# Designs tried in a protein design chat: VH-VL binders against q8ixk2r445to577. Part 68

Target 1, 133 residues: q8ixk2r445to577
Amino acid sequence: FFGMLQNKGLTDYCFDYNPPDENQIVGHQVILYLCHGMGQNQFFEYTSQKEIRYNTHQPEGCIAVEAGMDTLIMHLCEETAPENQKFILQEDGSLFHEQSKKCVQAARKESSDSFVPLLRDCTNSDHQKWFFK

## First folded at step 16 (VH-VL)

Design u51
Fold by ESMFold2, last read:
Structure u51 (fold): chain C 133 residues (1-133), chain A 119 residues (1-119), chain B 107 residues (1-107)
Amino acid sequence: as target 1 above (133 residues)
Amino acid sequence: QVQLVQSGAEVKKPGASVKVSCKASGYTFTGYAMHWVRQAPGQGLEWMGYINPYSGKTRYNEKFKGKATMTSDTSASTAYMELSSLRSDDTAVYYCAREKYTEYYFDYWGQGTTVTVSS
Amino acid sequence: DIVMTQSPSTLSASVGDRVTITCRASQDISNYLAWYQQKPGKAPKLLISAASTLQSGVPSRFSGSGSGTEFTLTISSLQPDDFATYFCQQYHSYPYTFGQGTKLEIK
C-alpha cells in the first residue's frame, strides 16, 4: 500500500512526519496531523517486509519502536527489515507491532488535543484501526 | 509572502446574516487549517473554530455552534465565516488566522473585518 | 475550558525598563502557549511559541519562559514600539483560549 495512513476513530487525521531538518530524517517521532495531502510528509508505503516506509524523501526511513518504548520513531531502512521495524496490517485494520505484541493507537500527546501514534495493548477500538487512502 | 486579506466592514440589522471572506496568498491554501477569532469592542480575543480546507472538516467552539458556519473555496484560496441571526452582541472585529503546520499556534492573521449590528 | 489569567491587566512603564507579564493556566498545558502583541486597530502579531521560542523577526529583547501553569513574557529594555496590548494563548486543548490581555502603557 502507498498513500495517506489514516485512523478510523480519529477522523481527518493522517500519519505525518515533519522532521526539524528535512535532510536529517532519523530519530524523530511520527505524529498525527490533519490530513492535507500537500508535500509528501503524509505519504507512507507498507512493504512486503511489513515495514512502514517514508520513501518519498531520501534517504528512506522506516518506522521503528525502540526497546521498552511506545513511540514510533524514524530509523533508516535496512536491506532486511529488523524486528523492531515490522508491523502487521491486519484485515480488521489493526496495526500490530510483532516484536512488542502491541497495537498502534491514536493517542493524545501530553493529554492535549494533538495526537501521536503510540503502542498500546491491542483492543477492538476504532482508534487502533488504520487504512491507506 | 503569506497574506490573508479579509472583506470590508459590514453594518447589519438584528436578524440578518453576514459572510466574511479571507483570501489567502503566498502559500498552499489546502495545506493549512484556517481559524477564526473574534474581538468584541474593548475586549480580548475569542477563538471561534477552524476549517481544514483540504477536507472541508470544521471544528467549532461550542459557544458559536449554530451561530457561525465556516466554509472554504479552494479554487479561490478563500475561507468564509458566516454569522446568522445577528444580534447586537455579535458586534466585533472578526479575524482569520492561519495555523502553523504541525504546531497549531497562529503565525499569520488577516487584517480583521468589523461587523456592526445595530437596531 | 482552560482559563488563562494574565497579570497585570495594565502596566505603566518607561522606555528602557524591564517589564514582566505573567500568564496562569487553570490546568497543566505543558508548553503549548503563545504570546501575541496587538496594537490598536491592528491584528495580533505572534511573538513567542512553545512558551519560549522567539519568532523570526521579533526583537531579541523579548523572551518567554514557563511550563505547566505559569508563564512569563519579559521585555528586557522597553522600546517605544513595544507599547501595545499583549495576550497569551493556550493551544493545548480545544477550545483554544486567550488571556484577557495586558495593556502596556507609557508612564
Scores: ipSAE 0.776, ipTM 0.916, lowest interface PAE 1.1, mean pLDDT 93
Fold by OpenDDE, look of step 16:
Structure u51 (fold): chain C 133 residues (1-133), chain A 119 residues (1-119), chain B 107 residues (1-107)
Amino acid sequence: as target 1 above (133 residues)
Amino acid sequence: QVQLVQSGAEVKKPGASVKVSCKASGYTFTGYAMHWVRQAPGQGLEWMGYINPYSGKTRYNEKFKGKATMTSDTSASTAYMELSSLRSDDTAVYYCAREKYTEYYFDYWGQGTTVTVSS
Amino acid sequence: DIVMTQSPSTLSASVGDRVTITCRASQDISNYLAWYQQKPGKAPKLLISAASTLQSGVPSRFSGSGSGTEFTLTISSLQPDDFATYFCQQYHSYPYTFGQGTKLEIK
């Protein structure tokens, strides 16, 4: 699966990675933003290694969850996907993080109308449903 | 190089409709949300809503629901806002404004379109 | 809706003066605050974003500060080109709202 990773509950919002420095692609947080269909900052791939790859830049970045955190941070992809980079995109659209045993949920940032994907206890909320478009 | 060029001034009678255009250039039109802001004479700025040109999805200020309709034509890189059932208090300068990508504030503005409603 | 209240509504000053315009939000908007400059017959121009980030091309005499509910725009040394109307805008929550404006005029 590849393309825009769009949220079901938060209509018209997609995974977005927009690092401030194009030469420093790791270490920043993945956010949600209006889907634009141009690829680039919103182009992701779910791989057979259970990675969510950001394929716009080389070296390739993979979404990771750092210890004790609930945010999604861009790391470098590795030959063998580390445990903190493994996700399961379920049949029902839920995106499950194996290591934390939590699901990725579209959430408000600072109670604003800005949004980020955060790890939360798994529910049947549409805000935890994702699909590639 | 980013430019937003709006259509010319309009004079309408009460009850009429008007459609303002905003032609974008210098960037990928579908990549940025386009907002509309009005400014009545001697008044402040009022946010009316936005359209995502990629999806066509819109979000309106409740105040302008039923009054304003936002559309876009990707082939023409143009955003449109139609005002219906015009009243005298719809007299204002209407601006299109581009949303800064992932930042939500407005980095580029059209020159404005004056809409005058009078009997 | 979040109400943005600017003060003062009108400010008379002279070239070289230090001027400060304040903007108060009716609720906490973190740093989701922008400042715009508008001259007669022209569209607003973005000056400051994120409460304190000066935009490219904007003179360094402009600065913004604040977070939460209280914000300020400061012009350290007023220049002739600075006489205009200034607006704050929150983009924390929909509907986005603006202050009523501060007209900075020459004394």
Scores: ipSAE 0.905, ipTM 0.955, lowest interface PAE 0.5, mean pLDDT 96
Fold by OpenDDE, fold request of step 18:
Structure u51 (fold): chain C 133 residues (1-133), chain A 119 residues (1-119), chain B 107 residues (1-107)
Amino acid sequence: as target 1 above (133 residues)
Amino acid sequence: QVQLVQSGAEVKKPGASVKVSCKASGYTFTGYAMHWVRQAPGQGLEWMGYINPYSGKTRYNEKFKGKATMTSDTSASTAYMELSSLRSDDTAVYYCAREKYTEYYFDYWGQGTTVTVSS
Amino acid sequence: DIVMTQSPSTLSASVGDRVTITCRASQDISNYLAWYQQKPGKAPKLLISAASTLQSGVPSRFSGSGSGTEFTLTISSLQPDDFATYFCQQYHSYPYTFGQGTKLEIK
């Protein structure tokens, strides 16, 4: 699967990664932003290693969850996907992080109307459902 | 360079409708939300809403629901805002404004379109 | 809706003066605050975003500070080109709202 990773509940919002430096793509938080269909910062790939890969840039980045965190942070992809980079995009649209055993949910950032994907206890909320488009 | 060029001034009677255009250039039109902001004479700025030109999805200020309709034509790189059932208090300068990517504030503005509603 | 209250509404100052405009939000908006400059007959111009980030091309005499509910725009040494109306804007929550403006005029 590849393309925009769009939230079902929070309509018109997609995974977005916009690092401040195009030549240094790791270490920043993945956010949600209005879907624009241009690829680039909203183009992701779900790989056979269960990575969510940001491969429109070199070196390629992979979404990771750091210890004790609930945010999605861009790391470099590795030859063998580390456990903290493994996600399961389930049949029902839920995006399950294997290591934390939590689901990725579209959530408000700082109680604002800007949004980020965060790890939360898995529910049947449409805000935890995602699809590639 | 990024430019937003709006249509010319309009003079309308109460009850009429007006459609303001905002032609974008210098960037990928579908890549950025286009907002509309109103400024009544001698008054402050009021956010009216935005359209995502890619999806056509809109978000309106509740105050302007039923008053303003935002659309876009991707082939023309143009955003439109139609005001219906015009009243005297709709007299204002209307601006289109581009949203800064992922940042939500407005980095580029059209020159404004004056809409005057008078009997 | 989040109400943005600017003070003062009108400010008379002279070239070279240090001026400060305040914007107060009715609720915590973190740093989701922008400042715009508007001259008569012109569209607003973005000066500062994220409460304190000076935009490219904006003179360094402009600065912004604050977070939460209190914000300030400061012009360290007023220049003739700075006489205009200034607006704060919150983009924390919909609907986005602006302050009523501060008209900075020559004394």
Scores: ipSAE 0.929, ipTM 0.963, lowest interface PAE 0.5, mean pLDDT 96
Fold by OpenDDE, last read:
Parts: C-alpha cells; structure tokens; sequence
Structure u51 (fold): chain C 133 residues (1-133), chain A 119 residues (1-119), chain B 107 residues (1-107)
C-alpha cells in the first residue's frame, strides 16, 4: 500500500511529514494535516517489512516510536526493520504498533485544532482507523 | 512568486447575491487551504472559513453559515465565495488568504474585494 | 470563541520611539499567535508567527513575545513606514479570531 494515509474519523486529515530542513529528514514528529494529494510530504508506503516508509526524500525515512514515547518520529530506514518501526495495518483499518502494543490514533495537539498521530490503547474508534488513498 | 488576485468591487441591492473570486498562481493550488476573511468599514478582521481545494471540504465560522458558500475550481486555480441574501451589514472588504502549510496562519493575501450593499 | 483583546486601540508615537502593543487571549492559546500589519487600502501583511518568529523580509526592529494568554508586539525604533494598523490573530482553535486592531499614528 502507498499514497496518502488518511484518517477515517478525522475526515480530510492525512499523515504529513514536513521537516524544517530537506537535507535533515530524521528526528522530527509526524503530524496530521489536510490531505492535498501532491504526494511528497504526504506520500507514505506500507512495506512488506511492516514499515511506514517515507521515501519521497533521500535517504529513506521510516516512522519509529522511541522508548517511552507516544509520538511518531521519523528515523532512517534500515536493511532489517527494527522492532520500533514495525506496524500492522489491520483489515479493519487499525494501525497497530507491535512493540508498544498500542494503536495509532488521531489526536489533538496541545488542546488545539491541530492534530498529530499518537499511540493510544486500542479501541474501535474511527480516529484509530486509517486507509491509503 | 505566490499571488492571489481577487475579482473587482461589487455594488449590490439588499436581497441580492454576489460571488467573489480569488485566482491563485505561483504554487500548487490544491496543496494549500484557502481562507476567507472580511473587514467591515472601520472594523477589525473576521475569519469566515476555509476550503481545502483538493477535497472540496469546507469549514465555516458559525456566524457565516447560510451567508457564505465557499467553492473552488482546480482547473482554474480559483477559489470562490458567494454571499447570499445580502444586507447592508454585509458591506465590507473580503479577502482570500492562503494558509501556511502545516502552520495554520496566513502567509499570502489577496488584494481584497469591496462589496457594497445599499438600496 | 476565543476573544483577542488588543491594547491600546490607538497609539500616537514619533519616529525613533519604542512602541509596544499587547494582545490578550481569553484562554490559553500556547504560541498560536500571529501579528499582521495593515495599511489603508491594502491587505494585511504577516509580520510574526508562533508569537515570536519574525517572517522573512520583516525588519529586525519588529519582535514578538509571549505565550499562553499575554502577547506583545514591539517596534524597537519606529520608522516612517511603520505607521499602520496592527492585528493579532489566534490560530489555536476554530473559529480563528483577530484582535480589534491597534492604529499606530504619527504624533
């Protein structure tokens, strides 16, 4: 699967990665933003290694969850996907992080009307459902 | 260079409708939300709502629901705002404004369109 | 809705003066605050975002500070080109709202 990764519950919002420096694409947080269909910052790929890969920019980035954190951070992809970069996109649309055993949920940032994907206990909420478009 | 060019001034009678256009250039039109802001004479700025040109999805200020309708034409890179059932207190300058990508404030503005409603 | 209150509504000053405009939010908006400059017959121009980030091309005499509910725009040494109306805007929550404006006029 590849393309925009859109949230079901939070309509019209997609995974977005907009690093401040195009030559430094790791270490920043993945956010949610209005879907725009341009690719680039909203183009992701779900790979056979269970990675969510950001390969529009070189080198390729892979979404990771750092120890003790609930945010999604961009790391470099590795030849063998590390455990903290493995996700399961389930048939029901849930995005499950294997290592933390939590699900990715669209959530408000700082109680604002800005949004970010965060790890939360798995529920049946549409805010935890995702699909590629 | 990013440019937002709006349609010309309008003079309307009460009860009429008016449609203001905002033509965008210098960037990918569908990549950025387009907002509308009005400014009544001698007054401050009021946010009216926005449209996502990619999806066509809109969000309105409750104050302007039923008054303003936002649309867009991707082939023309143009955003539109229609005002219906015009009243004298709809007299204002109307601006289109581009949202800064992922940052939500407005980085570019149209030159404004004056809409005057009078008997 | 979040109410943005600017002060003062009108400010008279001279070239070279240090000028400060304040903006108060009715609730905590973190740093989701922008400042705009507007001259007669023209559209607003973005000066500062994220409460304190000076935009490219804006003179360094402009600065912004604050977070939460209290914010300030400062012009360290007023220039002739700075006489205009200034607006603060919160983009923390919908609907976005603006301060009522501060008209900076020549004394």
Amino acid sequence: as target 1 above (133 residues)
Amino acid sequence: QVQLVQSGAEVKKPGASVKVSCKASGYTFTGYAMHWVRQAPGQGLEWMGYINPYSGKTRYNEKFKGKATMTSDTSASTAYMELSSLRSDDTAVYYCAREKYTEYYFDYWGQGTTVTVSS
Amino acid sequence: DIVMTQSPSTLSASVGDRVTITCRASQDISNYLAWYQQKPGKAPKLLISAASTLQSGVPSRFSGSGSGTEFTLTISSLQPDDFATYFCQQYHSYPYTFGQGTKLEIK
Scores: ipSAE 0.928, ipTM 0.962, lowest interface PAE 0.5, mean pLDDT 96
Fold by OpenDDE, second read of step 17:
Structure u51 (fold): chain C 133 residues (1-133), chain A 119 residues (1-119), chain B 107 residues (1-107)
Amino acid sequence: as target 1 above (133 residues)
Amino acid sequence: QVQLVQSGAEVKKPGASVKVSCKASGYTFTGYAMHWVRQAPGQGLEWMGYINPYSGKTRYNEKFKGKATMTSDTSASTAYMELSSLRSDDTAVYYCAREKYTEYYFDYWGQGTTVTVSS
Amino acid sequence: DIVMTQSPSTLSASVGDRVTITCRASQDISNYLAWYQQKPGKAPKLLISAASTLQSGVPSRFSGSGSGTEFTLTISSLQPDDFATYFCQQYHSYPYTFGQGTKLEIK
């Protein structure tokens, strides 16, 4: 699966990664933003290694969850996907992080109308449902 | 260079409708949300809503629901705002404004369109 | 809706003066605050975002500070080109709202 990773509950919002420096693509947080279909910052791939890969830049980035955090941070992809970069996109649309045993949820940042994907306890909420478009 | 060019001034009678256009250039039109902001004479700025040109999805200020209708034409790189059932208090300068990518404030503005409603 | 209150509404100052404009939010908006400059007959121009981030091309004499509910725009040494109306805007929550404006005029 590849393309825009769009949230079901938070309509018209997609995974978005826009690092401030194109030569330094790791270490920043993945956010949610209005879907625009231009690719690039909103182009992701779900791989056979259970990675969510950001491969529009070299070296390629993979979404990771750092210890003790609930945010999604871009790391470099590795030959063998580390445990903190493994996700399961389930048939029901839920995006499950294996190591934390939590689901990725579209959430408000600082109680604002700005949004980010965060790890939360898995529910049946549409805000935890995702699909590629 | 990013440019937003709006249609010319309008003079309308009460009860009429008016459609203001905002032509975008210098960037990918579908890549940025377009907002509309109103400014009555001698008054402050009032946010009316936005459209996502890619999806066509809109979000309105509750105050302008039923008053303003936002649309877009991707092939023309143009955003439109129609005002219906015009009243004297709809007299204002109307601006289109581009949302800064991922940051929600407005980085580029149209030059504004004056709409005057008078009997 | 979040109410943005600017003070003062009108400010008279001279070239070289240090000027401060205040914007208060009716609730916590973190740093989701922008400042705009508007001259007569022109569209607003973005000066500062995220409460304190100066935009490219804006003179360094402009600065913004604050978070939560209290914000300030400061011009360290007023220049002739700075006489205009200034607006704050919150983009924390919909509907976005602006302050009523501060008209900075020459004394």
Scores: ipSAE 0.905, ipTM 0.955, lowest interface PAE 0.5, mean pLDDT 96

